# VHH binders against Band 4.1-like protein 4 (epb41l4a): the designs that were tried, part 31

Target 1, 289 residues: Band 4.1-like protein 4 (epb41l4a), of Danio rerio (Zebrafish) (Brachydanio rerio) (o57457r11to299)
Amino acid sequence: FYCEVLLLDESKLILTTQQQGIKKSTRGSVVLDYVFSHVNLAETEYFGVRYCDRSHQTFWLDPSKTLAEHKDLIATGPPYTLYFGVKFYAEDPGKLKEEITRYQFFLQVKQDVLQGRLPCAFNISAQLAALAIQSELGDYDPYKHTAGYVSEYRFVPDQKEDLEDSIEQIHKTLLGQVPAEAENNYLAIAKTLEMYGVDLHPVFGEKQAEYFLGLTPVGVVVYKNKTQVGKYFWPRITKVYFKETQFELRVLGRDCNETSFFFDAASKTACKNLWKCCVEHHTFFRMPE
Short names: E, the ipSAE of ESMFold2; O, the ipSAE of ESMFold2 at other seeds; V2, 0.75 times the mean of E and O plus 0.25 times the DockQ between their complexes.

## First folded at step 13 (VHH)

Design w05 (from g08 with S52T G53E D56G S57A V62D K65S S109E; framework vhh_sonelokimab_d1; at its last look DockQ between E and O 0.42; V2 from the best seeds 0.00; counts 0 for: pae O 17.9 > 2)
Fold by ESMFold2, look of step 13:
Structure w05 (fold): chain B 289 residues (1-289), chain A 124 residues (1-124)
Amino acid sequence: as target 1 above (289 residues)
Amino acid sequence: DVQLVESGGGLVQPGGSLRLSCAASGFTFSDYAVGWFRQAPGKEREFIGAITESGGATYYADSESGRFTISRDNSKNTLYLQMNSLRPEDTAVYYCAAGDEGTYTIHPEEYDYWGQGTLVTVSS
């Protein structure tokens, strides 16, 4: 067995039968524990490891299954590629107990912004990027940071000169912020963005109307044409069910009456994955922190 | 054929603990979501909690006070309910129930199979 786990700092952890005794009969929890130990993480409940199938769909490695039972992963290798990341986004990452946990969240959210998964307006993009530069480079220093220095770094998908100029101006105002402080300030801004911590799943409603279901720290959000058309908090959800390609969400209204919403996923596999992610979110975000 | 059998009930002092078991047979236990319900004398059946087929997600009733923990061992075809800090109002018949793999709900009508119950009495 030969596996590369891509970490959020872009480094790799290599896991093999030879070095760790990992085999296809090894449970996912063992792989997760090696990764968690490697990054020195104690608050592990927020994190997981993903893989992609041959259809480029992503799934979380199931800690209770053997690697062999992950059929879609096994079909891709050897070698295998796994991706460490945040599975459950804390609603307020500033309340995470350990600096290393906040650092991993910072790396994840920075990646989310860079990859376009967390859209943000020009001014917010500039602030976030300046905080990331402050964390990486420290205080602005005109002898080290010559004109155009921001161009050596990527923070957003389409990084233009006017944004880079704004980033530089803001970086100059951040003097004295240590890396952990800048990273915490980054998270404090990012957590307020609409798409923070949103796991989107495409679904179809009546007449094959296209929607997305967003699994979020506070509940399930329904999107139509990038517009929020429904929001159901985790405590109000009383049933999450799937059968074949049909997904059912049942919610308790303010009047104590319940309403069921039905959606179709594109495939049985997509439906079960949506359901599994949804019930895992419901479990996690109902727990005291 | 399909059978769910609760055990572990009995008399316990207030503040005590009990561990209930539900042994399953006649079906592939690991394909089913399972849950615990209870019914006190003169009351309607009350949802306690549920756990998915893999054990990866749990649903506890809003009235649950953090004193109860649901777990399952698929290798033993057994569902468990650990009850701590028991009070006289926990006196009830406790039932286990099973629904298909897609089941995750507080609603008893969504569960296909039921045990006959085990009595828990909390009194001094």
Scores: ipSAE 0.769, ipTM 0.914, lowest interface PAE 0.7, mean pLDDT 91
Fold by ESMFold2 at other seeds, look of step 13:
Structure w05 (fold): chain B 289 residues (1-289), chain A 124 residues (1-124)
Amino acid sequence: as target 1 above (289 residues)
Amino acid sequence: DVQLVESGGGLVQPGGSLRLSCAASGFTFSDYAVGWFRQAPGKEREFIGAITESGGATYYADSESGRFTISRDNSKNTLYLQMNSLRPEDTAVYYCAAGDEGTYTIHPEEYDYWGQGTLVTVSS
């Protein structure tokens, strides 16, 4: 067995039968424990490991199943590729107890911004990038940071010169922020963005109207044409169901009556994955921390 | 040849505790979401709660407030229901059920496999 786990710092953890004793009969929890130990993480409940199937659908590795029972993963290799990341985004990352945990959140959210999963307006992009460069390089130093130094780094999907100029000007104002402080300030801004911690799932409604369901730290958000058309907080979501491709969300309304919302996923596999992710979010975010 | 067999039912005093077990055989238990239901005389089956195939998430009916705890042990192919602070209103036949593809639902007709039930009687 040969597996590469891609970490958030862009390094790889190599897991093999020879070195760790990992076999297809090994449970996912054992793999997760190796990854958590490698990154020295104690607050592990926010994190997981994901994989892609041959259809490019992503799934979280199930800690209670063997690697062999992850049939869509096994079909892709060897070698196998796993991706470490944040599974449940804390509403307020500043309340995370360990700096190591906040650092991993910072790396994840930085990746979300860079990959376009967390859209940011120009001024927010500049602020976030300046905080990221403050964490990486420390204080602006005119003798070290010569013209164009920001161009050596990527922070956003379309990083043009006007943005880079703004990043440099903001970096100059951050004098005295240590890396951990800059990272915390990054998260404090990012947590306020609309798409922070949103796990999007494409679905179809009545008359094949296209929607996305966003699984978020606060609840389920319904998107149509990139606009929020509904938001249901986890305490008001009373039940979730699926059968074949149909997903049902049952919500307690302000009138104290329950209403069911129905959506179709593109496939049975997508529907089951949506349901499982929704159940896991519902359990995590309605439990005391 | 799929079987679900409940055990641990019996007579218990009000305020007491009881632990029900559901032993599964004839299928790959870890591939199924499983749940507990109960049925008092003359009533429809009532959902108690369910647990995902991995055991990573549990859901409970809104009507109970932490008196019941669902767990599973996939290595023993067993589902558990820990019931505490029992009341006479908890008297019922308790059933375990499994959904063929990770089914979670309050609707009994959506579950593919059922046990025969175990009677719990809460009486002075």
Scores: ipSAE 0.000, ipTM 0.156, lowest interface PAE 17.9, mean pLDDT 86
ESMFold2 (binder alone), look of step 13: mean pLDDT 81; pTM 0.821

Design w06 (from v03 with A97K; framework vhh_8h63_2; at its last look DockQ between E and O 0.89; V2 from the best seeds 0.80)
Fold by ESMFold2, look of step 13:
Structure w06 (fold): chain B 289 residues (1-289), chain A 123 residues (1-123)
Amino acid sequence: as target 1 above (289 residues)
Amino acid sequence: ELQLVESGGGLVQAGGSLTVSCAASGFTFSDYAMGWSRQAPGKERELVAMITSEGATYYADTVSGRFTISRDNAKNTLYLQMNSLKPEDTAMYYCAKGDEGTYTIHPEEYDYWGQGTQVTVSG
């Protein structure tokens, strides 16, 4: 067995039979424990490891299954590629107990912003990028940070000169913030953004109308044309069900009546994945810790 | 031939603990959601706990924090650990089978039940 785990700091962890004794009969939890130990995480419940199948669908490695039981992963290799990341986004990352946990969240959310998964308006983009540069470079220094220094870094998908000028001006105001402080301030801003911690799944409604279901820290959000058309908090969700390609979400209203919403996924595999992710979110965010 | 056979019921004093179990046969146990329902005399059947085909759990508010559902897929057995028992927990307890995609406490979503095992809690 030969596997590369891509970490959030862009490094790789190599896991093999020869070095770690990992076989196809090894449970996913063992692989996860190697990754968690490598990055020094104690608050592991927020994190997981993903893989991509031949159809480019992504899945979380299941800690309770053997690697052999992950049929779509096994079909892709050897070698195997896994991706470490945040699985359940804490609603308030500032309440995470350890700095190393907040650092991994910072790396994940920074990636989410850069890849466009977490859209930011111009002023928010400038603030986030300035905090990221304060964390990496430290205090602004006019002898080290000469004209155009921000251009050497990428923080957002469409990084234009006017944004970079704003980033520089804000960086100058952050004098004295140590890396951990800047990273915490980054997360404090990012957690307020609409798409923070949103796991989007494409679905279809009546007449094949396209929607997205967003699995979020607070509940399920329904999007049409990039606009929110429904929001259902985890405590109000009373049923999550799938059969074939049909997905059902049942919600308790304030009048104590329940309403079911039905969607179709593109495939049986996508439907089961949506269901599994939704159930896992409900369990994580609905139940007391 | 699908069968669900409950056992482990009995008499227990209030505040006590009891484990009931359900032996399943005639289907691939690990593929399906499972649950525990109960019915007291003159009451409607209530689904008190369920566990999905993937191991996630969901509890009725009436038992949350006191009951724990678990499954052993190697032994095709479902368990319900009942702690801090109250007289109102007195009921016949039935093993329930859903399908692969079931995640709900709604009893109408479960298709098969066993014969039940009696749990009696006395003060």
Scores: ipSAE 0.745, ipTM 0.897, lowest interface PAE 0.7, mean pLDDT 92
Fold by ESMFold2 at other seeds, look of step 13:
Structure w06 (fold): chain B 289 residues (1-289), chain A 123 residues (1-123)
Amino acid sequence: as target 1 above (289 residues)
Amino acid sequence: ELQLVESGGGLVQAGGSLTVSCAASGFTFSDYAMGWSRQAPGKERELVAMITSEGATYYADTVSGRFTISRDNAKNTLYLQMNSLKPEDTAMYYCAKGDEGTYTIHPEEYDYWGQGTQVTVSG
């Protein structure tokens, strides 16, 4: 067995049979424990590892199953590629107990912004990027940070000169923020953005019209044409069900009446994955934090 | 032939603990969600806990924190560990079978039930 686990700091952890004794009969929890130990995490419940199947669908490694039972992973290799990341986004990362947990959240959210998964307006982008530079470089220093220094770093998908100028101006105002403080401030802003912690799944309604279901820290959000058309909080969700390609979400209204919403997934595999992710989110988030 | 056979019920003092179990046969146990319901005299049937085909759990508010559902797929057996028992937990407890995709505490989603095992909590 030969596996590369891509970490959020862009480094790799190599896991093999020869070095760690990992075999197809090894449970996912053992792989996860190696990764968690490597990054020194105690608050592990927020994190997991992902894999991508040959159809480019992503899945979370199940800690209770053997690697052999992950049929869609096993079909891709050897070699295997796994991706460490935040599985359940804390609604308030500031309440995480350990600095290392907040640091990994910061790395994840920074990646989300860079990859376009967490869109933000120009002014917010500039603030976030300046905080990321403050964490990476420390205080602005005119002898080290010559004009245009921001252009050597990437913080957003389409980083133009006017944004970079704004980033530099804000960086100059952050004097004295140590890396942990800048990272916490980054998270405090990012957690308020609409797409923070949103796991999107494409689904279809009548006449095969496309919707997206977003699994979020607070509930399920329904999108049509990039517009939110429904938002259902986890405590009000009373049923999550699938059969074949049909997915059902049942929601308790404030009038104590329940309503079911039905969607079709593109395949049986996509439907079951949506269902499993939704159930896992409900289990994690249904209790108040 | 599908069968669900409950056992382990009995008389227990308030504050005590009891484990009930359900032996399942006639279907591929690991493919399906399973649950426990209860019915006391004069009350409607209530689904108190369920476990999905993938191992996730869901509890009624009345038992959350006190009851633990689990499954052993190798033995085709469902369990309910009941702690801190109260007189209002007195009921006939029934094993229930749902579908592969079931995740709900709604009793109407479970179509197959056993004969039940009586749990009586005194004092």
Scores: ipSAE 0.789, ipTM 0.914, lowest interface PAE 0.6, mean pLDDT 92
ESMFold2 (binder alone), look of step 13: mean pLDDT 80; pTM 0.811

## First folded at step 15 (VHH; framework vhh_8h63_2)

Design y01 (from w01 with R55Y; at its last look DockQ between E and O 0.90; V2 from the best seeds 0.79)
Fold by ESMFold2, look of step 15:
Parts: C-alpha cells; structure tokens; sequence
Structure y01 (fold): chain B 289 residues (1-289), chain A 123 residues (1-123)
C-alpha cells in the first residue's frame, strides 16, 4: 500500500505498508491518527482526509471503515492520494484552544479563498492577503520587499495589479503583528463571509428548479440563483432522510409545527453523499463541543 | 420475516453499568438504521440513541456521554452500553430498525420493533 497525504501547507506525508504497516484491512482511523500526529493536532474533531474517485467526486475517508471498504478510493490506485483538511468549520475559530489548530484553519481558509470557494469583495481580499503576507514574511521591510514583491504570491483567483497595490499598502500598516496574530485576524475576518465553511450540494426542487443546499456551521442553507431562500438551524432539524435520489429535510418551526422539504439529487450516489455529509454536520454542530 | 430480539436487561445499582443487545434476523442488517428507544411506566416512548447504516450516531440529551450505541454487522447485533446509570433510566428498552436512509429523533419513524428488555436501576 502506497499513499500520499497532501497537507494544507502543500507538503506531503507518505504512508506505506513497509513504513507504517498500513494495509487495505487497516481502518481509516489509523490513517487519520498518523496524519494528526504528523501535524501535531490535539483538537482533531474538526479535521479529516478526503479522496477523489475516478469521476472526480470528493468523499471523506470514514474512520470507522477499513481502507478496503472505500471501494471508490481503492479503484484509483496504487498510488493513492488523500487530502488533509478541515471537515467541520468552527463557527468561531478564535475560540479554538491551540494555536496549531488555528494555524491549520488559517491554511484551509486561505486555500478556500485562493480557489474561489470563499468569495471576497476587493477590500476584504486585500485585507486578507495582507494578513497572510504579514504571517509569511513578517513586517514590511523596504530593503527586502522591493516593487512588485506581492506578485510572488497568490491569494485570490484573479489577482490583479490594483489589488496587489492595496495589499502592499495594508501590509505596511501591520508592523509588529506576529504570525499567530495575523493568522487569527485573518480568521476573524473570514468567518464573517457568507460562504465561510459552506459545503455546497446541487439539488433540484419543484418543476426541476435548480437549488444548492449549503451545509454550514449553523445549519442547512438553501440557495436559488446564488441567493439564500431558506435557512434551517441544526437544532431545529428533526429528520434527514434519503431514498434513491430523493432527499428529505424536516425542520421544526417556531410555531412548533414540523415541515418537510424535498429535493432530488442528480444521482443515487450524490443523494447518499449529501445525506451522509448532512448527518455528519448535524451530529457535529447540534451538540456543543 | 424481520425479527428483533433484545436481551441483557436486569437490575443494577445506580452508578452501575449494563449492556443490552439486540439480535436481528430476516433482513440485510447492514442496510438498516438501528436505534434504541425506552418507555417507562406512564411515559411516552423516547428515542435514546440511533446509529445509521453508515455508523453515524445520535444520542438524546438525557443519555449523551453515558450511553454508547454500536453495531456489529457481521453478527447482526446492535448494542447499547449504558454507564453511570440513574434511577430515571429505568424503562423497557426497545430495539428498532428503519431503512437505510433513516436519521430522525422520532421513534415513530422506525418500521420494526422488538419486544423489549427491562432495565431497572435501584437507589
């Protein structure tokens, strides 16, 4: 067995039968424990590893199953590629107990911004990028940071010169912020963005109208044409059900009446994955940590 | 025909531990969500724990941290480990099964039920 685990700092951890004794009969939790130990995490409940199947769909490695039971993963290799990341986004990452946990969240959210999963307006993008560069480079130094130095780094999907100029000006104002402080300030801003920690799943409603269900730290959000049209908090969700391609969410209203919402997924596989992710979010976010 | 048979109930002192189990037959156990409910005399049945076909778990607030649900699909058996038992846990405990997609706090959403096993906590 030969596996590469891609970490959030762009490095990789190699796991093999020879070096760690990992086999197809090994449970996912053992793989996760090696990864968590390697990055020195104690607050592991927020994190997992993902894999991509041959159809490029993404799934979380299940800690309770053997690697062999992950048939779609096994079909892709060897070698196998796993992706370490935040599975459950803390609503307030500033309350995470250890700096190393906040650092991994910072790396994840930085990646989310760069890849366009967390859209940011120009001014917010500049602030975030300046905090990231303060963490990476330290204080602005005109002898080290000559014209155009920001261009060596990528922080957003469409990083143009006017944005880079703004990043430089803000970097100059951050003098004295140590890396941990800059990273915490980054997270404090990013957590307020609408798409922070949102796991989007395409679904269809009445008349085959297209929607997205967002699994978020606070609940399930329904989007139509990029606009929120419903929001259901985890403690109010009393049933999550699927059959074939149909997904049902039942919610308790303020009037103590329950209402069920029905959606169709594009396939049975997509429906079951939506269901599993939704149940896992409910389990994590309904109960206090 | 689908059958659920509970066992392991009994009398236990407050603060003690007990494991109840449920033997399942007549269906593909791994395809079902499984749960435990309980009913004390004069009370409504309440769901105390459930485990999905994908091993996700839910616990009622009254038992969270004290009870652990688990399943052994090779033996077609559902378990409930009950620790730090209180007199309020005294009830008839019922095994329940729902189809693959079931995840709900409502005991009436489960399709099949066993006959129950009595757990009595003294003290």
Amino acid sequence: as target 1 above (289 residues)
Amino acid sequence: ELQLVESGGGLVQAGGSLTVSCAASGFTFSDYAMGWSRQAPGKERELVAMITSEYATYYADTVSGRFTISRDNAKNTLYLQMNSLKPEDTAMYYCAAGDEGTYTIHPEEYDYWGQGTQVTVSG
Scores: ipSAE 0.735, ipTM 0.893, lowest interface PAE 0.6, mean pLDDT 92
Fold by ESMFold2 at other seeds, look of step 15:
Structure y01 (fold): chain B 289 residues (1-289), chain A 123 residues (1-123)
Amino acid sequence: as target 1 above (289 residues)
Amino acid sequence: ELQLVESGGGLVQAGGSLTVSCAASGFTFSDYAMGWSRQAPGKERELVAMITSEYATYYADTVSGRFTISRDNAKNTLYLQMNSLKPEDTAMYYCAAGDEGTYTIHPEEYDYWGQGTQVTVSG
């Protein structure tokens, strides 16, 4: 067994039979524990590792299953590639107890912005990027940070010179923020963005109209044409069910009546994955502290 | 044929602990969601806890933090560990099974039920 776990700081952790004793009968939890130990995490409940199957679908490695039971992963290698990341986004990352946990959230959200999963307006993008530079480089110093220094870094999918100029101007205003403070400020802004912590799943409604279900820290959100058309909070969800390709979400209204919503996934595999992710979110977020 | 047989009920003092078990047969246990419900005399049946085919768990607010559901798929057995028991936990406890995709708080949405095992909490 040979795998590379891609970490959020762009480094790799190599896991093998020879070094760690990992084999196909090993449970996913053991793999996860090696990763968590490597990055020094104690608040591990927010994190997981993902893999892509040959159809380019992504799945979370299941801690309770053996590696052999992950058939779509096993079919891709060896070698295998796993991706460490945040699985359950804390609604308020500032309340995470340990700095290393907030640092990993910062790295994840920075990646989400860069990859376009977390869209930001120009001014927000500039603020976030300036905070990321403050964390990485420290205080602006005209003797160290020569003209065009921002161009050496990527923060957003389409980073133009006007944005880079704005980033530099904001960086100059952040004098004195230590890396942890800048990272916390980054998260404080990012948590307010609409797509923060949203796990999107394509589904079909009546007449095969395309929707997305977003699994979020607060509940399930239904999107049509990039617009929210429904929002159902975790404590009000009373049933999550699948059979074949049909997905059912049942919600308790304020009138104490329950209503079921039905969607179809593109395949049985996609439907079960949606169901599993939704149940996992409900379990995690239903009873917040 | 599918059968669910509960055991382990009995009399226990308030504040005490008890484990009930459910032996399952006649189906592929690992493909099913499993749950525990309870019914006190004159009351409606209430789902107490459930565990999905993928090991996710749910607990009713009245037992959260005190009860633990678990399953042993190799032994086709479902368990409920009940700690810090209260007199209001007194009820007949029923094992339930639902198909692979089941995750629901409503006991009527489970397909199969056992005979029940009585749990009585004195004091």
Scores: ipSAE 0.781, ipTM 0.912, lowest interface PAE 0.6, mean pLDDT 92
ESMFold2 (binder alone), look of step 15: mean pLDDT 80; pTM 0.813

Design y02 (from w01 with R55E; at its last look DockQ between E and O 0.86; V2 from the best seeds 0.80)
Fold by ESMFold2 at other seeds, look of step 15:
Structure y02 (fold): chain B 289 residues (1-289), chain A 123 residues (1-123)
Amino acid sequence: as target 1 above (289 residues)
Amino acid sequence: ELQLVESGGGLVQAGGSLTVSCAASGFTFSDYAMGWSRQAPGKERELVAMITSEEATYYADTVSGRFTISRDNAKNTLYLQMNSLKPEDTAMYYCAAGDEGTYTIHPEEYDYWGQGTQVTVSG
């Protein structure tokens, strides 16, 4: 057995039978524990390890199953590639107990912005990137940070010169912020963005109209054409059900009546994955301790 | 053909603990969601806990932190560990099964039920 776990700082952790005794009969929790120990993480409940199957669908490694029971992972290798990341986004990452946890959240959210999963307006993009540079480089220093220094880094998907100029100007105003402060300020801004912590799943409604279901820290959000058309908080969700490709969400209204919403996923595999992720979010965000 | 048989009920003092179990047969146990409901005299059934086919769990607020649901797919057995029992936990406890995709707070959404086991908590 040979796998590479890609960490959020873009380093790799190599896990093998020879080094760690990991085999296909090993449970996912053991793999997760190696990763958590390697990054020195104690608040592990927010994090997981994901993989892509041969159909390019993504899944979270299940800690309670053996690696062999992850059939879609096993079919891809060896070698295997796993991805460490935030599974459940804290609604307020500033309240996380340990700086190490907030740092991993910062790395994840920075990746979310860079990959376009967390869209930001120009001014917000400049502020976030300046905070990321402050964390990486420290205080602006004209002796060290010569013309064009921002161009050596990537913070957003389409990074143009006007944005880079704005980033430099804001960086100059951050004098005295230590890396942990800059990272916390990054998260404080990012947590207010609409798509923060949103896990999007494509679904189809009536007449095959395309929607997205967003699994969020507060509930399920329904999107049509990038516009929120429904929002259902976790405590008001009374049923999450799937059969074949049909997904059902039932919610309790203010009038104490329940309404079911039905969607179709593109495949049985996508439907079950949506269901599993939705149930896991519901379970997590109902547990205060 | 499909059968659910509860056991382990009895009389217990307040603050005590009790485990009830449910033996299942006649179906592929690991493909089913499983749950526990209870019904006290003169009251409606309420779902106490459930565990999905993928082993996610749900607990009613009245028992959260005190009860633990678990399943042993190799033995086709569902368990409910009940700790810190209170007189209001006195009820007939019913094992339930629903299909693979079931995750619901409503007892009526489960397809199969056992005959129940009585749990009585004395004050």
Scores: ipSAE 0.785, ipTM 0.918, lowest interface PAE 0.6, mean pLDDT 92
Fold by ESMFold2, look of step 15:
Structure y02 (fold): chain B 289 residues (1-289), chain A 123 residues (1-123)
Amino acid sequence: as target 1 above (289 residues)
Amino acid sequence: ELQLVESGGGLVQAGGSLTVSCAASGFTFSDYAMGWSRQAPGKERELVAMITSEEATYYADTVSGRFTISRDNAKNTLYLQMNSLKPEDTAMYYCAAGDEGTYTIHPEEYDYWGQGTQVTVSG
């Protein structure tokens, strides 16, 4: 058995039968524990590993199942590829107890920004990128950071010269911020963005109208045409149900009446995955932070 | 035919512990969501805990931190470990089953029920 776990710092952890004793009969929790130990995490509840099936659908490795029970993973290899990452985004990452946990969140959110999953306006993009460059390079130094130095790095999906000029100007104002401080400031800004910690699932409503359901740290958000059209907090969700391709979300309104919302997923597999992710989010976030 | 049979109820002192069990037969146990509800005299049935077909758990606020739901899919058995019992926990405890996609706080949305087992907490 041969597995590569891609980490958030873009390094790899290789897991094999020979070196770790990992076999198809090994439970997912054992694999997760090797990864958590490797990155020196104690606050592990926020993190998981995921895989892609042959249809390019992503799934979280289930700690309670054997690797063999992950049929869609097993069908892809050997070799197998797993992706370490944040599964449940803390609403306030500044309250995480250990610096190494905040560092992993910083790496994840930096990736989310770079890959376009966390959209940022121009001024926010410049601030985030400047904080990332402060963490990476330290203080601006005119003997080291000559004209155009920002172009050597990528922080956002569409990094044009006007943005890079703004990044440089902001970097000059960050003198004295140590890497951990810059990373925490990065997270403090990023956590306020609309798409922070949002896990999007495409669904269809009545008359096949297209929506996205966002699973977020605070609840389920419904999007139509990139616009939020509904927001339902985890403590007010009383039922999450699926059958075949139909998904049901039932919520308790402020008037103490319950309302059910129905959506269809594109396939049975997508529907069950949406349901499982939604239930897992509810379980994790239902109690107030 | 689907059958749910609870056992393990009894009399315990306040602060004590008790495990109730539910033996299931006549269906593929691992495909079902399972739950425990309770009904005290003069009160409505309330969901105490549930565990999904994918083993996610939910607990009512009144028992959170004291009760633990678990399932053994090899033995087709559902368990409820009840610790730090209070007189207010005195009730008939019912095992419930819902289809694969069930995750709900509403007892009436479970499809199948057992006969119940009585738990009485004195003191």
Scores: ipSAE 0.786, ipTM 0.918, lowest interface PAE 0.6, mean pLDDT 92
ESMFold2 (binder alone), look of step 15: mean pLDDT 80; pTM 0.806

